# Miniprotein binders against q96jn8r1131to1294: the designs that were tried, part 46

Target 1, 164 residues: q96jn8r1131to1294
Amino acid sequence: TLEFLENHGKNILLSNGNRTATRVASYNQGIVVINQPLVPQLLVQVRIDFLNRQWTSSLVLGVITCAPERLNFPASACALKRAAWLLRGRGVFHNGLKICEKFGPNLDTCPEGTILGLRLDSSGGLHLHVNGVDQGVAVPDVPQPCHALVDLYGQCEQVTIVNP
Below, E stands for the ipSAE of ESMFold2; O stands for the ipSAE of OpenDDE; V2 stands for 0.75 times the mean of E and O plus 0.25 times the DockQ between their complexes.

## First folded at step 6 (miniprotein)

Design ta22
Fold by ESMFold2-Fast, scan of step 6:
Structure ta22 (fold): chain B 164 residues (1-164), chain A 96 residues (1-96)
Amino acid sequence: as target 1 above (164 residues)
Amino acid sequence: DELERKIEEIILRAMELVRKGELEEALELIVEAIRLAVENKDKELLVTAIWIIAYIARKLGDPELLEKVLELAEEAYELTKDPRIKKYIEQLEKRL
């Protein structure tokens, strides 16, 4: 069963059998990680449950290749150095470095109810899915093992893991 | 740092070419990014550039290129001692 790990950002509260993550304070400290490695063909999906439009930017998602169980999370996923590939707004980032300027839809404008998915293809390419539609390869050749990460940043205050 | 920004721009351009399947052009750019990252003593940009060149070499599959990139990755590991580079070395060795 897919769940969020108990190790998470300090502003996160887990509920619904660790399948729902809520950021209960501020705009940051909202990183959560899926409990199982992202293996090829596994589609991990989260639904945006609640947006607070007081803030401009919204959620970030992607993968990390370090062990997440005891990781000391920074305030924002984009501050992760060493082992992270992240999608933020329209950009793709590796350890804070932009490696694609415009990929898929703008994550800062996805409405409540949007289902965002991450999947590795058989060649190690990381795909983004939006409401069931494959957006293509955001990152080629992701090292394994890797773990799906969601940063409930800014507008996004709640997400829930959903099955395909 | 002006040189750091220049390296980042080269890497971004190389990745755009990788997405388009223009691997030979991407290779030329990433070799230059590696040279500049070494000159600038920028460990993080060097590690990122090694990831990209290792991927390109494995996709192109040319044995001579794979050997040259393996040597480059081994030199980058000695320079940085960064364990991420060991994984790229392993991937290159398996492809050979």
Scores: ipSAE 0.289, ipTM 0.710, lowest interface PAE 4.0, mean pLDDT 88

Design ta23
Fold by ESMFold2-Fast, scan of step 6:
Structure ta23 (fold): chain B 164 residues (1-164), chain A 96 residues (1-96)
Amino acid sequence: as target 1 above (164 residues)
Amino acid sequence: DELERKIREIIYRAMELVRKGELEEALELIVEAIRLAVENKDKELLVTAIWIIAYIARKLGDPELLEKVLELAEEAYELTKDPRIKKYIEQLEKRL
């Protein structure tokens, strides 16, 4: 069973059997990580439950290749400059470097109810799924093992893990 | 920095081609990005460009290309001493 790890950002509260993450303060300190490595063909999905439009930017998702169980998370995922591949807004980022200006939908504008998924293909390519639709390969070759990460940044105050 | 911006633009274009499966066209662009990153002494852009060219070489599987890219990665490691490049070298060696 997929769950969020107990090691998470300071502003996160886990509920619903660790399948729902809520950011209870501010706009940052909202990083959560899935409890199992993202192995090829495993589709990890989260639903956006609540958006606070007081803020401009929204959630970030992606993968990290460092062990997450005892990691000291920074205030935001974009501060991870090592071992991180992230989707933010329209951009794809590798260790802090933007490697694509426009990929998939703008994550800053996805409404409540949107289901976002991450999956590795058999060649190690990282795919984004939006409401069940594969957006293609965002990152062609992710090192293993890696772990799916969601940063409840800005507008996004709650997500829930959902089954395919 | 104008040159840094140009290198990033080339990398963006190369990644778009990689995502579309246009690997030989992406290869031509990323070779240029590597040349410029070395000239500009930009460690982070060089590491990223080596990652991309190593991926392309492994996907294409051409032995001559794999050997040439391995040499480029080894040279980039000597210039940067960045352990990420060491991982790319290992992946290239396994493909050969």
Scores: ipSAE 0.013, ipTM 0.473, lowest interface PAE 7.8, mean pLDDT 86

Design ta24 (at its last look DockQ between E and O 0.86; V2 from the best seeds 0.00; counts 0 for: pae E 8.9 > 1.5)
Fold by OpenDDE base, look of step 6:
Structure ta24 (fold): chain B 164 residues (1-164), chain A 96 residues (1-96)
Amino acid sequence: as target 1 above (164 residues)
Amino acid sequence: DELERKIREIILRAMELVRKGELEEALELIVEAIRLAVENKDKELLVTAIWFIAYIARKLGDPELLEKVLELAEEAYELTKDPRIKKYIEQLEKRL
């Protein structure tokens, strides 16, 4: 079953069989990684459970291609400069470099209850899903295996892995 | 770093071209980005550029282009020893 790894950001508390991640302090140190690598054609989804609007920005969603068990997480996903493909706001980033300025809806404005999904297609393209709607290919030819990453950043204080 | 900014801008522009289907023009830009990344000794930008050009080359499917890109990737690997580039090399080789 899908769950978040025990190796996570310092401000994260896992619950609900490690399917729920809660950032319990500050606005950062909230990176979590899903235990199983993405399987092509299968949708992995998380639900935004709680937003704290005293902060700015929101969750970052993406994948890493390095071993997650040994990763020393920085304070935010934006500081990942290697093996990281990230969606932040409306931008797509590779190792900190913005490769797309406008993709899909703005993740910073997604309300509580929004279900965000990642799916690899047969060609290795990484798709973003929002409430079940395929937003298209965010990143082509993502190296495999890769693991889904969620950074509970800023407003986003809790997410839960949900079944499609 | 002026050169770094230039490289980033080139890559961003190239990605927009790819999204529009303008693969040949994007290819030219990425080649320039690779050159500049080597000049600036920017390993991460080089890795990104190699990923990008490998993707474009595979999409275009031109055997001669694939060979040239493979050579570029091999050179980049020698410079960086980055295992990600090695994976890109392996992907390119499968197409030859």
Scores: ipSAE 0.197, ipTM 0.622, lowest interface PAE 2.0, mean pLDDT 91
Fold by ESMFold2-Fast, scan of step 6:
Structure ta24 (fold): chain B 164 residues (1-164), chain A 96 residues (1-96)
Amino acid sequence: as target 1 above (164 residues)
Amino acid sequence: DELERKIREIILRAMELVRKGELEEALELIVEAIRLAVENKDKELLVTAIWFIAYIARKLGDPELLEKVLELAEEAYELTKDPRIKKYIEQLEKRL
């Protein structure tokens, strides 16, 4: 089954069989990674459970193409300079470089209850799903193997893995 | 800096062209981005531009282009020693 890895940002507490991640302090140190590689046909979904409007920006999600089990996570996903394709706000980023200006809805404004999904198509394109709606190809070709990553940054203090 | 901003703008425009299916036009822009990234000694922009041109070359599937892009990726690896570029080289070799 899909779970968050025990290797995560230092402010994360896992619960609900490692399917719920809670950031228990500050606004950062909240990176979590799914335990299984994101392979074609697999839709990984998380629900936003709790938002703290004290902060301005919100969660980041995407994929990393390095082995996550012993990775030293930076304070935020935006500091990943290697092997990362991230969705932040409305942008798509590769290793900190914005490669798409406007894609999908603004992740900083998604409300509690929003279900965000990541899926690879048969051609290696990374798709974002929002409440069951495919937003299209965010990144046209992701190296494999890769793992889905969620950064509980800023406003987003809790997410839960949900089945399709 | 000014050159870094220009390279970033070229990459953004190339991605828009890819989304429209204008792969040959995107290729021309990324070649220029690579040249500028090398000139500016910008490793991160070069790595991103190599990833992008490798994707375009594999999508187009032209053997001559694949060989030329493989040569570019090999040169970029010698300049940066960045292991991400080795993965792009491997993908290009498999496609070839």
Scores: ipSAE 0.015, ipTM 0.482, lowest interface PAE 7.3, mean pLDDT 85
Fold by ESMFold2, look of step 6:
Structure ta24 (fold): chain B 164 residues (1-164), chain A 96 residues (1-96)
Amino acid sequence: as target 1 above (164 residues)
Amino acid sequence: DELERKIREIILRAMELVRKGELEEALELIVEAIRLAVENKDKELLVTAIWFIAYIARKLGDPELLEKVLELAEEAYELTKDPRIKKYIEQLEKRL
């Protein structure tokens, strides 16, 4: 069963059998990682449960290719400079470098109830799903193994892992 | 800073070309990005450029190109000692 790892950002509280992550302070320190690596055809989905409009930016999605169990997470996923592939706003980033200006919808405007999914195809392409609809390949060749990551940043204060 | 910005722009343009299926043109841009990243001593941009040229080479599937890109990746590893490049080398070797 998919769960969030116990190793997570310091402002995160896990609940609901470690399937729900809540950022309980500030705007950052909210990185969570799924407890198993992505494999081809596995769809990891999270639902945005709670947004706080006090903040302007919202969650970041992506993958890391380091084993996450003992990793020291920075305050924000955007500070990951090693083996990270991130979707933020409409942009795609590799180790802090923007490699695509516009991909899929703007994550900063997704409302509560939006279901966001990540899956890896057999060629190493990372796909984004939004409310069950495949948005295509965001990143064409992610090294394996890789691990799905959510940063409950800014507006995003709670997400829950859901099954399709 | 100016050279760093230029390298970033080249990489972004190459990704746009890849999305349009223009892989040979993207390859030419990334070769330029690698040369500039080495000249500028920019490890992070070099690592990204090596990932990208490795991807393009695997997509094109030419064994001669794959061998050349593997040599470039090995040289970049020796210049940087960055373990990320080791993973890219492993992926290239699986295609040979």
Scores: ipSAE 0.013, ipTM 0.502, lowest interface PAE 8.9, mean pLDDT 87
ESMFold2 (binder alone), look of step 6: mean pLDDT 82; pTM 0.788

Design ta25
Fold by ESMFold2-Fast, scan of step 6:
Structure ta25 (fold): chain B 164 residues (1-164), chain A 96 residues (1-96)
Amino acid sequence: as target 1 above (164 residues)
Amino acid sequence: DELERKIREIILRAMELVRKGELEEALELIVEAIRLAVENKDKELLVTAIWLIAYIARKLGDPELLEKVLELAEEAYELTKDPRIKKYIEQLEKRL
């Protein structure tokens, strides 16, 4: 099954067979990446396990288009620049550019228990799924190969991969 | 930079049109964004605009448009030398 890569942000601890990621310090350095490339029709899902309301913003998810196995992860996913296509709050971002103002639910307000999914369609469009509901195409033509990424930023201190 | 802000806004608007399936309207906007990115010598915004116009051209499938966009991508590659543009060129060539 799907697992988080053992290469991850320095504040991450993996458990549960590398299927649960916990950020054990601060608010950042919490990037994790799925071990398999995101290929068309593969649905990668994570559940929000624990939110620390001390912080105002929450998790970021998306894809990374560089090889993640030996990457030196930055403090936050936005610093990946051209390598990342990201959903943050209500926006979609790439390389410092906002490419959608308002997409899907506000990720900063999703409660514990929310299941968030990423999937590529047959045309290379990146979809967000929220509790099983397809939100539509966030990014229309994701460069491949790519891997699903979760940044346990701010409020979100723990996520677990949910089997399809 | 006022011109950079304008280019970013045009790309955001073009993306909104793409999501709505308004590809012809998106094409008009992204052509303007490319012109401005070249004028401003903004390599990153130029690469992003080429990515989007290449996608629109492949979706519309018009051979004449595909040829014109391929020319634009080749010119953008000469200006930037950015290898990301080579991939868009390959995608456009395969669509033809």
Scores: ipSAE 0.332, ipTM 0.697, lowest interface PAE 3.0, mean pLDDT 88

Design ta26
Fold by ESMFold2-Fast, scan of step 6:
Structure ta26 (fold): chain B 164 residues (1-164), chain A 96 residues (1-96)
Amino acid sequence: as target 1 above (164 residues)
Amino acid sequence: DELERKIREIILRAMELVRKGELEEALELIVEAIRLAVENKDKELLVTAIWMIAYIARKLGDPELLEKVLELAEEAYELTKDPRIKKYIEQLEKRL
């Protein structure tokens, strides 16, 4: 069963059997990580439950290649640098470097109810799924092992893991 | 830094070519990005560029290219001591 790890950003509260993550303060310190490695064929999905329109930027999705169980999470996923491959807004980023300018929909504008998914294909390519629609390969050849990460940043104050 | 911005633009363009399956054109760009990253002593951009060239070489599957890229990755590991490069070396060796 998929759950968020108990090690998470300090503003996160887990509920619903560790399947729902809520950011209870501010706009940051909202990183959560899935409890098992993202292996090929596994589709990890989260639903956006609540957006606070006070903020302009929103949720960041991606993978990390370091062990997450005892990681001291920074204020935002962008600070993870060397270990992170991230989808933010319309961009794809690694280590502070933009590796794609326009990929998929703008994550800053996805409404409540949107289901966002991460999946590795058999070649190690990272795919984004939006409401069941595969957006294609965001990152080719992700190093293994890796773990799916959600940063409840800005507008996005709650997500829930949903099954396919 | 203007040179850093130029390297980033080259990497972004090379990745767009990879997405379109234009691997030979992407290879030409990423070789230039590696050269500039070494000149600029930018370890992080160098690691990223090595990741990309290793991926391109494995996709193209040309043994001569794989050997040249393996040598490049080994040299980049000596310069950076970055453990990510060891993983790229391993992937290249498996493809040979």
Scores: ipSAE 0.119, ipTM 0.576, lowest interface PAE 5.6, mean pLDDT 87

Design ta27
Fold by ESMFold2-Fast, scan of step 6:
Structure ta27 (fold): chain B 164 residues (1-164), chain A 96 residues (1-96)
Amino acid sequence: as target 1 above (164 residues)
Amino acid sequence: DELERKIREIILRAMELVRKGELEEALELIVEAIRLAVENKDKELLVTAIWIIAWIARKLGDPELLEKVLELAEEAYELTKDPRIKKYIEQLEKRL
């Protein structure tokens, strides 16, 4: 069963058997990581539960290829300059470098109830799924092992892991 | 800073071509990005450019290209000692 790791950003509180992550303070320090590697064909999905529209930017999704169990998380996922492929707003980023201007929907405008998914295809391509719809290959090749990451940044204060 | 911006723009354009399936055009741009990143001594941009060119080479599957890109990745590893590049080298070797 999929769960969020106990190692997470300092503003995170885990509940619901570690399947729900809530950011309880500020706008940052909200990184969570899935407890098992993202292997090909595994679809990891999270539902946006609560949005605080006091903030402009929202959640970031992606993968990291470093060991997450004892990682000292920065304030935001975008500060990860090594081993990170992230989807933020409409952009795709590799270690802080934008590698796509416009991919999928704008993550800053996805409403509560949106289900966002990450999946690796057989070639190691990272796919984003939005409400069950495959948006295509965001990142053409991700080294393995890798781990799915969600940054509850800005507007996004709560997400829950959802099974198909 | 200005050269760094130019390299970032080239990489962005190359990735747009990758998404369109225009891999040979993307390859030309990434080769330029690698040259500039080495000149600018920018380790992070070099690592990213090596990742992209390694993926293109493996996707195209051309043995001569794979060998050339492997040599390029090995040189980049000697310059940076970055373990991410070593993983790209392993992926290229397995494709050969």
Scores: ipSAE 0.015, ipTM 0.522, lowest interface PAE 7.4, mean pLDDT 86

Design ta28
Fold by ESMFold2-Fast, scan of step 6:
Structure ta28 (fold): chain B 164 residues (1-164), chain A 96 residues (1-96)
Amino acid sequence: as target 1 above (164 residues)
Amino acid sequence: DELERKIREIILRAMELVRKGELEEALELIVEAIRLAVENKDKELLVTAIWIIAFIARKLGDPELLEKVLELAEEAYELTKDPRIKKYIEQLEKRL
């Protein structure tokens, strides 16, 4: 059973058996992490439930390879100094360094109801899925164990874990 | 500043090649990125470049390349003392 960890950004409220994360204040402090490692073939999916269009940027998702249970989360995922691989807008980033210019759809423009998924293939490649469609390999070689992370940043104020 | 920008551009181009499966050309670019990151004393860019070259070496599977990249990763570890590089060293050793 996939859930969000109780350790999360300070503006997050978990509900629905820890499967729904709501950012209740501001535009940041909205990082959540899935409760178990992202193992090959596991597809972790979240649905965008609510967008507040007063903000310009939206959610970030990706993986971290540090233990998340005791992490002191920064205000945004992009400030993580650990081994983090993040998808933001159309870019793919490793610890703040852009490693792909244009990948998949622009995450800042995905509407409510969009289902975003992360999956490792058998070679350690990180895939993004959008509404069930595999966008390809965003990161070719993610160290394991790693954990799926969602940053409810800017426009994105609520997401819910959904099953395939 | 300019050197850091150049290194970032090389890494971005190398990753584009990796995503396309053009590993030999990506290897040449990453070797240059490592050289420049060492010259610029940029620990974070060096660690990232080592991650990429370690992946390329493991994918290509050539024992001579794996040994050369292992030596490069060990040198990078001595320069940075960054524990992330230790994991890349372990992956390279396992592949051999």
Scores: ipSAE 0.340, ipTM 0.699, lowest interface PAE 3.1, mean pLDDT 87

Design ta29
Fold by ESMFold2-Fast, scan of step 6:
Structure ta29 (fold): chain B 164 residues (1-164), chain A 96 residues (1-96)
Amino acid sequence: as target 1 above (164 residues)
Amino acid sequence: DELERKIREIILRAMELVRKGELEEALELIVEAIRLAVENKDKELLETAIWIIAYIARKLGDPELLEKVLELAEEAYELTKDPRIKKYIEQLEKRL
């Protein structure tokens, strides 16, 4: 079964059998990682449960290609120095460098109840799914193994893993 | 840093071309970006640029270009001693 790893950002509390992540303080220190590698065709989905509109930016999601079980997470995913491909706002980033200006919907404006998914295709392309709709290839040729990551940043204070 | 910003803009433009399937134009831009980043020992930009050029090389089906990418990565490692670049070289060698 898919769960969030016990290794996570300082402000995270896991519940619901490690399938729900809640950020209980501030706006950062909210990184969580799925407990198994993202293998081709596996669709990993999370639902946005709660947004605090005190903040302006919202969750970040993507993949990392380092082992996450004992990783010291930075305050935000965008500060990761490991090989990381992240979707933030409308941008796609590799290790903090923008590699796409506008991709998919603006993640800073997705409402509560939105289901966001990550999937690798057979060619190693990383796809974003929004409410079951494939947005296309956000990142071509992701190295493997890789692990799905969600950063409960800013507005997004709770997510839950959802089965397809 | 003005030059770093210029290299970042070149990389972003190259990725726009990759998304459009304009791989030959993307290749020209990425080669330029790598040359500039190597000269300026910008290890963070080098990792991204080398990842992009490796993808383009494989899509174009050019094994000689992939070997040239490995040479560029090895040169970048010698200049920076960045363990991330060394990790990438190991992964490239496995693919070959």
Scores: ipSAE 0.527, ipTM 0.779, lowest interface PAE 1.5, mean pLDDT 85

Design ta3
Fold by ESMFold2-Fast, scan of step 6:
Structure ta3 (fold): chain B 164 residues (1-164), chain A 96 residues (1-96)
Amino acid sequence: as target 1 above (164 residues)
Amino acid sequence: DELERKIREIILRAMELVRKGELEEALELIVEAIRLAVENKDKELLVTAIWIIAYIARKLGDPELLEKVLELAEEAYELTKDPSIKKYIEQLEKRL
């Protein structure tokens, strides 16, 4: 079954059979990675459980194509300079470089209860799903293997993996 | 720094064209971005540009272009040593 990896940002505590990630301090050091590669047809979904509205920005999600089991995570996913395709706010980024100005909803404004999903299509396109609705191809041509990543940054203090 | 900003703007524009399916215009822009990234010794921008040009070449499917982009990716790997580029090389080789 889908779980978060035991290798994660230092402010993360895992619970609920490693399916819930809670950031217990500050606003950063909250990166988690799904334990299985994101293969075509697999829909990985997380629900936003708790938002601390004292912070302004919120979660980042996407994929990495490096091996995550022993990766030394930076303070935020946006500091990853290699092998990372990320959605932050309304932008899409590769290794910290913006490659799309506006895509999907603003992730900084998604409320508690929002379900965010990542899925690869048969052509390697990375799709964002919001509350079951496919937003389209955020990133074309993601190399494989890749792993879904969530950064519990800023407002977002807890997420839980939910089954389709 | 000014050159770095210019390269970032070219890459963003190239991706906008990719999303619209305007692959030949995107190709022209990304070739320029690669030249500038090499001149500026910006390994990070070079890796992104190689990812984009490899994708464009595979979508266009022209064998001569695929061979030229494969050579370009191999040179970029020597400059950056970034293992991500090996994945792009493998994808290009599969299309040939």
Scores: ipSAE 0.718, ipTM 0.886, lowest interface PAE 1.1, mean pLDDT 91

Design ta30
Fold by ESMFold2-Fast, scan of step 6:
Structure ta30 (fold): chain B 164 residues (1-164), chain A 96 residues (1-96)
Amino acid sequence: as target 1 above (164 residues)
Amino acid sequence: DELERKIREIILRAMELVRKGELEEALELIVEAIRLAVENKDKELLLTAIWIIAYIARKLGDPELLEKVLELAEEAYELTKDPRIKKYIEQLEKRL
């Protein structure tokens, strides 16, 4: 069963059998990682439960290729410069470098209740799903093994893993 | 750094071409990005550029191109000693 790892950002509290992550302080230190590698055809989904509109930016999601179980997380996912492919706002980033200016919807404006999904296709392409709709290949050729990551940054203070 | 900014812009344009399926044009841009990243001793940009060119070469499947990109990746590994580049080398070798 999919759960968030017990190793997470210091402002995170896990609940609901480690399926719900809540950022309980500030705007950062909110990185969580799924407990299983993202293998081809596995669809990992999270629902946005609560947004604090005090902040302008919102959640970041993507994959990392380093082992997450004992990783010392930085304050934000955007500081992961060596092992991460991330979707933030309207952009796609590899190790802090923008590799797509506009992909899918603006993640900073997705409302509460939005379900965001990550899936690898058989060719190693990383797909974003929004409310069940495949947005296409955000990142081609992701190295494996990789792990799905969500950064509860800014507005996004709570997410829950949901099954198809 | 002006050169760093230029390399970042070239990589972004190359990826836009990859998304459009314009792989031959993307290849030309990414070769230039690799040359500039080596000149600028920018290991992180070089790593990203090698990832992209290795992907393009495998998609195009041309044996001569695969050999040339493998040589570039081997040179990048000697410059950086980054083990992630060894993975790209292995992927390229399997296509030959």
Scores: ipSAE 0.433, ipTM 0.758, lowest interface PAE 2.4, mean pLDDT 87

Design ta31
Fold by ESMFold2-Fast, scan of step 6:
Structure ta31 (fold): chain B 164 residues (1-164), chain A 96 residues (1-96)
Amino acid sequence: as target 1 above (164 residues)
Amino acid sequence: DELERKIREIILRAMELVRKGELEEALELIVEAIRLAVENKDKELLNTAIWIIAYIARKLGDPELLEKVLELAEEAYELTKDPRIKKYIEQLEKRL
């Protein structure tokens, strides 16, 4: 059973059996992590439930390769400078270094109801899925073990884990 | 600094080549990025560059290249003592 970890950003409230994450304040402090390592064949999906268009940027998602259970999360995933591969806007980033200019759709413009998925292929490539459509390999060769991370940043104030 | 900006741009360009399957061209760029990261004493950019070159070497599968990249990774580990680089070394050794 997939759930968000109890260790999360300080503005997060978990509900629905820890399957829904709501950011209840500000625009940041909204990092959540899935409770199980992302292993090949596991498709982790979240649905965007609520967007506050007061803010310009929106959610970030990706993976971390450090143990998340007692991690002291920074205000935003963009501040992770070690062990993070993130999709933000149209870019792909490793520890703040851009490693792809334009990948998949612009995450800052995905509407409410969009289902975003992360999956590792058999070669360790990290795939983004959007509404069931595989966007391809965002990151080749992700070190393992790794954990799926969502940062409810800016516009994105609520997400829910959904089954494939 | 100016050198850091240059290294970041080389890495981005190398990754674009990796995505296109142009691995030998990507290899040339990453070798230069490693040289510059060592010169600049930039442990984080060196870690990223070693990750990329280790991936390229394993994909190409050439034994001579794998041995050369293993040597580079071992040298990077001696310079940085970064445990992340040990994982790349392990992957390269398994491929050999």
Scores: ipSAE 0.691, ipTM 0.873, lowest interface PAE 1.2, mean pLDDT 91

